# Designs tried in a protein design chat: VH-VL binders against UPF0598 protein C8orf82 homolog. Part 43

Target 1, 218 residues: UPF0598 protein C8orf82 homolog, of Mus musculus (Mouse) (q8ve95)
Amino acid sequence: MWPPSGAVRNLALVLARSQRARTCSGVERVSYTQGQSPEPRTREYFYYVDHQGQLFLDDSKMKNFITCFKDLQFLVTFFSRLRPNHSGRYEASFPFLSLCGRERNFLRCEDRPVVFTHLLASDSESPRLSYCGGGEALAIPFEPARLLPLAANGRLYHPAPERAGGVGLVRSALAFELSACFEYGPSSPTVPSHVHWQGRRIALTMDLAPLLPAAPPP
Short names: E, the ipSAE of ESMFold2; O, the ipSAE of OpenDDE; V2, 0.75 times the mean of E and O plus 0.25 times the DockQ between their complexes.

## First folded at step 18 (VH-VL; framework fv_ficlatuzumab)

Design j1 (from k3 with heavy chain T58K; at its last look DockQ between E and O 0.40; V2 from the best seeds 0.00; counts 0 for: pae E 11.1 > 2)
Fold by OpenDDE, look of step 18:
Structure j1 (fold): chain C 218 residues (1-218), chain A 124 residues (1-124), chain B 107 residues (1-107)
Amino acid sequence: as target 1 above (218 residues)
Amino acid sequence: QVQLVQPGAEVKKPGTSVKLSCKASGYTFTSYWMHWVRQAPGQGLEWIGEINPSGGYKNYNQKFKGRATLTVDKSTSTAYMELSSLRSEDTAVYYCAREPGWSGYSRSYGMDVWGQGTLLTVSS
Amino acid sequence: DIVMTQSPDSLAMSLGERVTLNCKASQSVDTYVSWYQQKPGQSPKLLIYWASKLESGVPDRFSGSGSATDFTLTISSVQAEDVADYHCQQYKDWPLTFGQGTKLEIK
């Protein structure tokens, strides 16, 4: 009677590396020069995206509608190639990187690198969210159920491309428009539980909440 | 008006060196990359190298590595290209050209402003 | 090095005709292509950048198209002043490289 060899099920604890969405932390002023080439055959540039989704050179003295980048081809090229910065350079100060041709474009943001600016009218049943001034070229399906209102900062978030951090900021003007569709229950007057979209009552999933930094303790 | 001004011609002997100048005017010199391109008689364009606005960073075509040296003088808004160990095959028109860089409206690429070129003749 | 090959080497066209110039890259250069016009005895002039963007001050009869490896410069209605050598350039990678050029003449 040979004793049954207990198959030690090695529970491979898949350490789900909680890819904490890299927040644009206002880290220490790093020294750089626009157009620097620290290595042969490299050019480095440094950018900033604000809460309106406007892209600037990081060292621009004035950051406004006049000084932001508006060229559609550039914006599309830039943001379509955006990824977390794992280059070993400026990762703390510029948590995102866009590789464009010969250039390394380092990006920091006020909140999120993807900022949704407006809903695109679609002939299709589902509208699309455009971001960072890219029009139709930088747009994703609108998912009303996945809208995340954050009471801690009063901002609204939506899913974004995974390569760009997975979470995008809805700019204030658009957030205000969308807020008209929110339903508040008596138990939580500050956080909506549902959204009314296209005649449907939809429960908010709050699935993006774990991806956002916990509100600083009061 | 934005302009790049180059000398008209240089004549040199084989084995010697030449330093070509490119004087910039009408724009902020330190905001644009400067390129050097040559064109042999009846031939296409050949890129030599580029230098950043500060003069601290350079990229060279490997074909010219060790022979070409790019520099800038910010005080005079002048770019220079020195070419050493000259050969008859180096006979060409040499152009400096500005890269547009960026603006608040767009990121521009290519070479938007060219000098008139300097004819370098290398002959015994 | 990325090799840029232009075709044809030369062409002669009648006034008002549509002109098509081709440029092929040895590997993908995305849309990082520029076109230059060089009139006889003059320096090159930028016409197109990013494969299809018209440089400021360039007539709208010029247009660029293409991506990856195949690029085209089109003149919708050729004018006498368009007699020139045309050069394509890639700026995707170092070294920057040009095509051999296409000579455009008027019949």
Scores: ipSAE 0.847, ipTM 0.924, lowest interface PAE 0.8, mean pLDDT 92
Fold by ESMFold2, look of step 18:
Structure j1 (fold): chain C 218 residues (1-218), chain A 124 residues (1-124), chain B 107 residues (1-107)
Amino acid sequence: as target 1 above (218 residues)
Amino acid sequence: QVQLVQPGAEVKKPGTSVKLSCKASGYTFTSYWMHWVRQAPGQGLEWIGEINPSGGYKNYNQKFKGRATLTVDKSTSTAYMELSSLRSEDTAVYYCAREPGWSGYSRSYGMDVWGQGTLLTVSS
Amino acid sequence: DIVMTQSPDSLAMSLGERVTLNCKASQSVDTYVSWYQQKPGQSPKLLIYWASKLESGVPDRFSGSGSATDFTLTISSVQAEDVADYHCQQYKDWPLTFGQGTKLEIK
């Protein structure tokens, strides 16, 4: 993964970042019933996305590759209708909502609701990143200049649809593959400054940094 | 094993009431909606209503307004449907059916498990 | 209420033939349609949900398609055990409504 930088070797800072990540994914305990109907003709369901981009029912007792949702039509519908949760219901625990007909599908996340899993590229096409198991149906243009390596947590981020918070997580296996294209600065070899892509040397913009939470104060 | 068990038959006179039962087993009763559907002899399926066992919310087909009452007993995992002011045209098989639960791979929709049905005969 | 209208009312097929059953909604129901099989003297069994997704344990010869108002259930090679009534059902809007059914028989 990312090597740690000297600036983030403080254990208290690392622990604080881990605690903030849990806070961003919502409250650990939430009272609900899958399929509940608080008013006529509306049903509510509760979901979770892990750091691998796998979607589960939030109350699933096992969350792994065997138990995640895989149906392409459902995944495309779910994520294409995703937006910030402003419904007045469960906003603290479930920051996102997918509105599918008369279903309110609440979502909480380990990190980000959009998790890029594959780079979809061919010799003759512009590259695209696919997310959350949606293949080409859930894909956006790859923007190598806007990759954001975050030293505090060792994760890689990329622009995502605005409705999903504007920034998505690059899952660790894909981030490792992309790291081969990074160039590091002369004084700090742990945070890349450039990416080499298709024969060009491109400076990383870091323009996504404001969309991610700041490190806790010392 | 997921299972919905209903009594086989009931015979009632017009103007009386009946309370039909549906015993659930093999799943978390309060996590799923329970539906009631009837079928008159030789006819199609007709949705009566649904109940959320955890919150007690109920939704009825308007056709049955004021006559059908859905309840649950969470301690016995049993759903009930009471139908009042019985008429001969209420003669039908009455099914309970569960709205699908989590399968671990995809989210199913529709009524995935049905009881065997209770034949209600209303005659004078 | 959304009316689901099935055609034909009944159908007699030879073993191994391909059969297509139709269901039309009075309003768009997007893809929120399920199909049920009801064998003589039995309760309904879910075959298809989301218009086209096969319920677990249902044979591959069954398939569904359609969106908005027009839906089909297809049996690619009819077998003797497929003698049943087939019902479509919408779950886009309440009350939930079923089609009147199509009776499939073997000649």
Scores: ipSAE 0.006, ipTM 0.515, lowest interface PAE 11.1, mean pLDDT 83
ESMFold2 (binder alone), look of step 18: mean pLDDT 91; pTM 0.939

Design j2 (from k1 with heavy chain S104Y; at its last look DockQ between E and O 0.58; V2 from the best seeds 0.69)
Fold by ESMFold2, look of step 18:
Structure j2 (fold): chain C 218 residues (1-218), chain A 124 residues (1-124), chain B 107 residues (1-107)
Amino acid sequence: as target 1 above (218 residues)
Amino acid sequence: QVQLVQPGAEVKKPGTSVKLSCKASGYTFTSYWMHWVRQAPGQGLEWIGEINPSGGYKNYNQKFKGRATLTVDKSTSTAYMELSSLRSEDTAVYYCAREPGWSYGYRSYGMDVWGQGTLLTVSS
Amino acid sequence: DIVMTQSPDSLAMSLGERVTLNCKASQSVDTYVSWYQQKPGQSPKLLIYWASKLESGVPDRFSGSGSATDFTLTISSVQAEDVADYHCQQYKDWPLTFGQGTKLEIK
C-alpha cells in the first residue's frame, strides 16, 4: 500500500523534480498551423496555459496578463470541455483537448491544465476554488485537507476535475496566501503536516502525490 | 475599415461556369476564414462553404461539392468561388463573409463582415 | 443537417413595442447560434453571437438568449430602423445552416 511517511515524501520530491523539469520547459518544437483542417469537416487550434492559469494561443509571441484570453464564456466553454487528448493527433505535445463545436482545441501546459486563481466565499462554510479565469462557472469545493505542498518546486496543488487530470496547480499568489495557514512539525521542517482552516486543525492527507509526477496521458 | 468588395452582377447561360470574386482589405487576409453564402430571390440564406487562406483548407456544403470550388489569391487578398454546370436555380445573390480571426485575446464565432453581394442571373 | 426553424414567419409591430423572435434547432447546438439583421436590399449584419453576446456597434435594445435547441432574439423597444428580415444561424456543426427568416414590419 503506502510506504512510511518519509518514503512518500521522498517519492513526491523525486517525481516533482522530474515533472518540474519537463513542465518548466514550456515550449516544444512541433509543426502546426492555427486553423488547419487536415481532413474534411475539421478545424484545429493550438493553445497554451501558463502557471497563472492564463490561456493563450500556443504560438502567441507575448504571453502576459494583457494578451491572455479573458472572455468568460469562451474560457468556461474551453475548460468545461477539456479532456485527455486521445485523438491520435499531437498527443505527445498536447496532452489535452477541448472539443468546442467544430473545433479540436489542443492544449499544452506549463504545469497543469487547471490552475486555481481565486478562493470564492472564503469566509463561508463551503468555500470554492475557481480556476482559469472562469469565476463561479469554473469552480469546485475547496478541500483544505487535500492541499499538497511540494518543497522541490515551492508549488501548491489541489484536487481538480478528473477529466483534467484530477489535480490542479494553485497559482503562486493564492498559494502564498494559503501558506500562512500551514503548520510544520519537528520532523517535517520543509513539508507542512497540517493546515489551520476556519478554527480547525486539519491533517494534510497527501493523497494527490501519485498524480503530480505522472507523464502526460498518451 | 474592413471591407469585402464584390462585383454587382453577372449574367450566365445554363451549363456554363462562373468565377465570383471577393476582394478583402483592412485586415490580415490569411488569418481569417472566408465564407460564401447565397440567397435566391425571396428566399433565405444558404451556406456554400468556407476557405482558410493560410493553407487553402476548405469545407463545403455537400450540396455544392463537385460544383463549387473555393480558392484564394493571397498576393491580392482576393477570394474566389467558382460554380460550374449552372442552372436557373443557381440564380441568387452570392455573398462572401468573413469569420473573425483567432488572435490572442479574441474569439467571436460569427460572420462579422459581409460583401454587398453579386447577383448571378442564370438564364437563356 | 441541423435544421433551424424560425417563428413567426412575419410580424407587424407598433413603434416602441417589445418583440421576441424564436429559433428552434433540430438538435442541440449548445450556444453556437448567431443572429443577423438583413434590411431590404442589403447584406446581412451580425447582431448576436454565442446566442447572447451583442456584436459591437449594435444597439443594446437587441438581446439574445437560449441554449441547446431554443433561442430567442428580443428587441426591447422596436424602432423604425428595425424593419428587416432576421435570421438565426447555427455554427455547431457542418454544414452551417440558417433559419428561413422572420420578417419584421412596422404597422
Scores: ipSAE 0.619, ipTM 0.825, lowest interface PAE 2.0, mean pLDDT 87
Fold by OpenDDE, look of step 18:
Structure j2 (fold): chain C 218 residues (1-218), chain A 124 residues (1-124), chain B 107 residues (1-107)
Amino acid sequence: as target 1 above (218 residues)
Amino acid sequence: QVQLVQPGAEVKKPGTSVKLSCKASGYTFTSYWMHWVRQAPGQGLEWIGEINPSGGYKNYNQKFKGRATLTVDKSTSTAYMELSSLRSEDTAVYYCAREPGWSYGYRSYGMDVWGQGTLLTVSS
Amino acid sequence: DIVMTQSPDSLAMSLGERVTLNCKASQSVDTYVSWYQQKPGQSPKLLIYWASKLESGVPDRFSGSGSATDFTLTISSVQAEDVADYHCQQYKDWPLTFGQGTKLEIK
């Protein structure tokens, strides 16, 4: 009677490395020159996106509507190619990179690299969220259930393309508009539990919460 | 008025070097890349190289095997191209051309302003 | 190197006719293509950038289209002043490269 060799199923705990959404907190002022070529056949540029979704050169003295990039084709090209920066260069200061032709475009942001600016009316049953001034060309389906109001900073978030970090900021003006649809319960007067959208009461999933940095302890 | 001014012509012997100038005016010199392009008689355009506004960064067409050297003088808003070991095949009109930098927005306009060109004749 | 091939090499058109010039890249250059007009004895002039964007001051009879490998410059109604060599250029990668050019003449 040979004893059954207990096959120890090594449960390889696939440590799902929670890809913590890289926050744009570029702490250290790094030295760079716009248009630098650290190696042959390269051009490097450095950009900043604000909480309104406006794109600037990082070293712009004035960052306003006049100095922001407005060319639709450029914005579409830039943001459609946006990836986390794993280039080995400026990763801490510029956590995102857009490769555009001959150029390496390093990007830092105030909050998120994707900033939703407008709800686009769609002939389809589902509206789309446009981001970073790209109009219809930079838009994703609106998912009201996945809106994440963050009490810690008073900001609203929505799912974004995974290649761009997976979470996008809803700019304040749009967030304010959407907030009119929020339902607050008696148990939590500061955080909505539901959203009313197109005549439906929808529970907020809060599924994006783990992707956002935990609020600093009070 | 935005302008790039080049000398009209240069005549050189084979094996010698030439330094061509391109004087910029009417715009902020340091905001544009400068390109050099040549055109042999009856032929198409051939890109030689580019230099950034600061003069610190350069890219060359490998076809020139290091014979081309690009420089800029910011004080005079002048770009230079030196071509060494001249050959008869280097006979061409040489153009400087600016490319908009990104300081005014991501408008890659291509080469939006060209010099009138310098005719280089390499003959024995 | 990315090779840009233009077609035709030359064409003669009547005034007011529609002109179509083609440029083919040996590999994808996305939309990083420019078109230049070079009149006899003159330097090239930028017409189109980003494959389809009209340069400031260029007449609206000029238009560009295309993506990846195939590009077209169109003149909706050719004028006498349009007699020139036309060059396409890619700026996707170094070295920058031009097509061999297309010569446009008026009959």
Scores: ipSAE 0.829, ipTM 0.916, lowest interface PAE 0.8, mean pLDDT 92
ESMFold2 (binder alone), look of step 18: mean pLDDT 92; pTM 0.944

Design j3 (from k1 with heavy chain G105Y Y106S; at its last look DockQ between E and O 0.05; V2 from the best seeds 0.00; counts 0 for: pae E 10.6 > 2, off the site)
Fold by OpenDDE, look of step 18:
Structure j3 (fold): chain C 218 residues (1-218), chain A 124 residues (1-124), chain B 107 residues (1-107)
Amino acid sequence: as target 1 above (218 residues)
Amino acid sequence: QVQLVQPGAEVKKPGTSVKLSCKASGYTFTSYWMHWVRQAPGQGLEWIGEINPSGGYKNYNQKFKGRATLTVDKSTSTAYMELSSLRSEDTAVYYCAREPGWSSYSRSYGMDVWGQGTLLTVSS
Amino acid sequence: DIVMTQSPDSLAMSLGERVTLNCKASQSVDTYVSWYQQKPGQSPKLLIYWASKLESGVPDRFSGSGSATDFTLTISSVQAEDVADYHCQQYKDWPLTFGQGTKLEIK
């Protein structure tokens, strides 16, 4: 009677590395020079994206509509290649990197690197969200159920491309428009539970909540 | 008016060195990369190297094996290219050309303004 | 090094005809291609950047297209003033490289 060899199920604890969405933390001003070449055959530039989705040079004295980048091809090129910065350089100060040809473009943001600016009218049943001034070229399907209103800061979030951090900010003007579709229950007057979209009542999933920094303790 | 001004011609002997100048005017010198490109008679364009406005960063075509040295004088808005160990094959028109730098809100690429070129003749 | 090959080497066209110049890269350069016009005895002039963007002040009869390895410069209606050498350039990687050039003449 040979004793049953207890198959030690090695529970491979798949440490789900909670890819904490890298927040644009206002880390200490690092020293850099625009157009620096720390290594042969490299050019480094440093950018900032604001809460309106406007892209600036980081060291621009004035950041406004006049000084923001507006070239569609550049914006599309820049943001389509955006990824978390794992270059070993400026990772704390510039948590995102866009590789464009010969250039390393380091990016920091006010909130999120992806900022949704407007809904695109689509002939299709599902509208698209455009971001960072890229028009139709920088757009993703609109998912009303996945809208995340954050009471802590009064901002609205939506899913974004995973390569760009997975969560995008909805700019205030658009958030205000979308807020007209929110349903508030008596139990939570400050956080909507549902969104009314195209004649349907849709429950908000709040699935993006774990990806956002916890509200600072009161 | 935006302009890059170069000397018209230089004549040198083999084995010597030449330093070519490119004087910039009509724009902010420190906002553009400066490129050097040469063209042998009846041939295409050949890129030599680039220098940033501060002069601190340079990239070279390896074909020149360190014979080319790029510098800038910010005070005079002048770029320089020195080419050493001159050979007959170095006979060409040498151009300086600017590339829009990081200060441009449109980030247009390419060399948008060229000097008139300097004819370098290397002969015994 | 990325090699840029232009075709044809030369062409002669009649006034008002459509001109097509080709440039092929030895590897993908995305859209990091520029076109230059060089008139006889003059320095090159930028026409197109980012493969298809028209430089300021360049006539709209010029257009660029292409991506990855194959690029085209088109003149919709060639004019007498368009007699020049045309050069394509990649700026995807160092060293920057040019095509050998295409000579455009008017018949």
Scores: ipSAE 0.855, ipTM 0.929, lowest interface PAE 0.7, mean pLDDT 92
Fold by ESMFold2, look of step 18:
Structure j3 (fold): chain C 218 residues (1-218), chain A 124 residues (1-124), chain B 107 residues (1-107)
Amino acid sequence: as target 1 above (218 residues)
Amino acid sequence: QVQLVQPGAEVKKPGTSVKLSCKASGYTFTSYWMHWVRQAPGQGLEWIGEINPSGGYKNYNQKFKGRATLTVDKSTSTAYMELSSLRSEDTAVYYCAREPGWSSYSRSYGMDVWGQGTLLTVSS
Amino acid sequence: DIVMTQSPDSLAMSLGERVTLNCKASQSVDTYVSWYQQKPGQSPKLLIYWASKLESGVPDRFSGSGSATDFTLTISSVQAEDVADYHCQQYKDWPLTFGQGTKLEIK
């Protein structure tokens, strides 16, 4: 007899779409809902910071300069309140947590939660690096000797607060500008040995390398 | 020589307001949160609120919302707390205290430097 | 609001004895707890943060432990200069809240 086509096949497609949509929410297939409330008076939100230091909702479909958060007060509060995620919730997928009022704001990162975007110099004797769009409010002293060029990924790193793991990423545009100051030695033709800064030739310490996880070569 | 300097005492009548000051020195003022905490005589500590001096973000204990106002003057590195509609139970020592942020090299967390406190007395 | 309840309210100890002060949160605060020492007539001084991390310049006879709801501050060998009120404080959620304090005296 003629089988009723469609009803059984549509049920299977609906189930497949539902499970596929849920499993596509993140790298480790983390399931969450923005604004979820696991307890009264508390809301949970999920964020992502890219290699440019731009902050987004983790589930945003478009992540670019136009769609990132830009409000200075929000960014300063968010990153000033950032701490390792010790909440017992989402720790594997979201290593950092920002507590802003009654919001628990989980953060995961393309690379590091601290991404240096600008070199700030008042009069060149005490330059500072600013990060994550915070300007002077999110800035630390620039330490040219401790710049870490990492050949495995082609990225540049700099010391960051211990709360953020001690190391931050220098965004690519700033890293390109700083790379003009590098000197390569015969023992490291693909990795700089020195940086030239303000008329001084400074040996790179490489002391940040143990703080970065190993990555496979490209 | 990191320090937070507060006036020693203030006397006010009920129904008026007060603006307490906290002068910071010896550190980058905009790199630290500033908290306000009070302690009534013989009682514990009560958090009033916090302000980020660079962006002006503020968060208040709801108990004081509508009465307390936190501000800063970055040019003088001074934090202020204004408390309105004063009542006798507002008599307390009012402290300012800083909290380390990401832009400091401090490894501490919490309120690591406190002012000496201002004794506010509200009486007729 | 998260209520922090300290016990005991006060205690007196002999020099060199081990002291344990307790702090209980009304709901989980993970490890986001600090401890403060307030000597008579002085402002508070930070001792411990993140439940167990010792602030720089604090003597190593002080230590902290705990997670979730139950926290302790321990003084391994009490000294005369340790006479003070001790406050725990949570910073997981707003408003930030302090315990009522524990008064430590010698003798």
Scores: ipSAE 0.006, ipTM 0.567, lowest interface PAE 10.6, mean pLDDT 83
ESMFold2 (binder alone), look of step 18: mean pLDDT 92; pTM 0.944

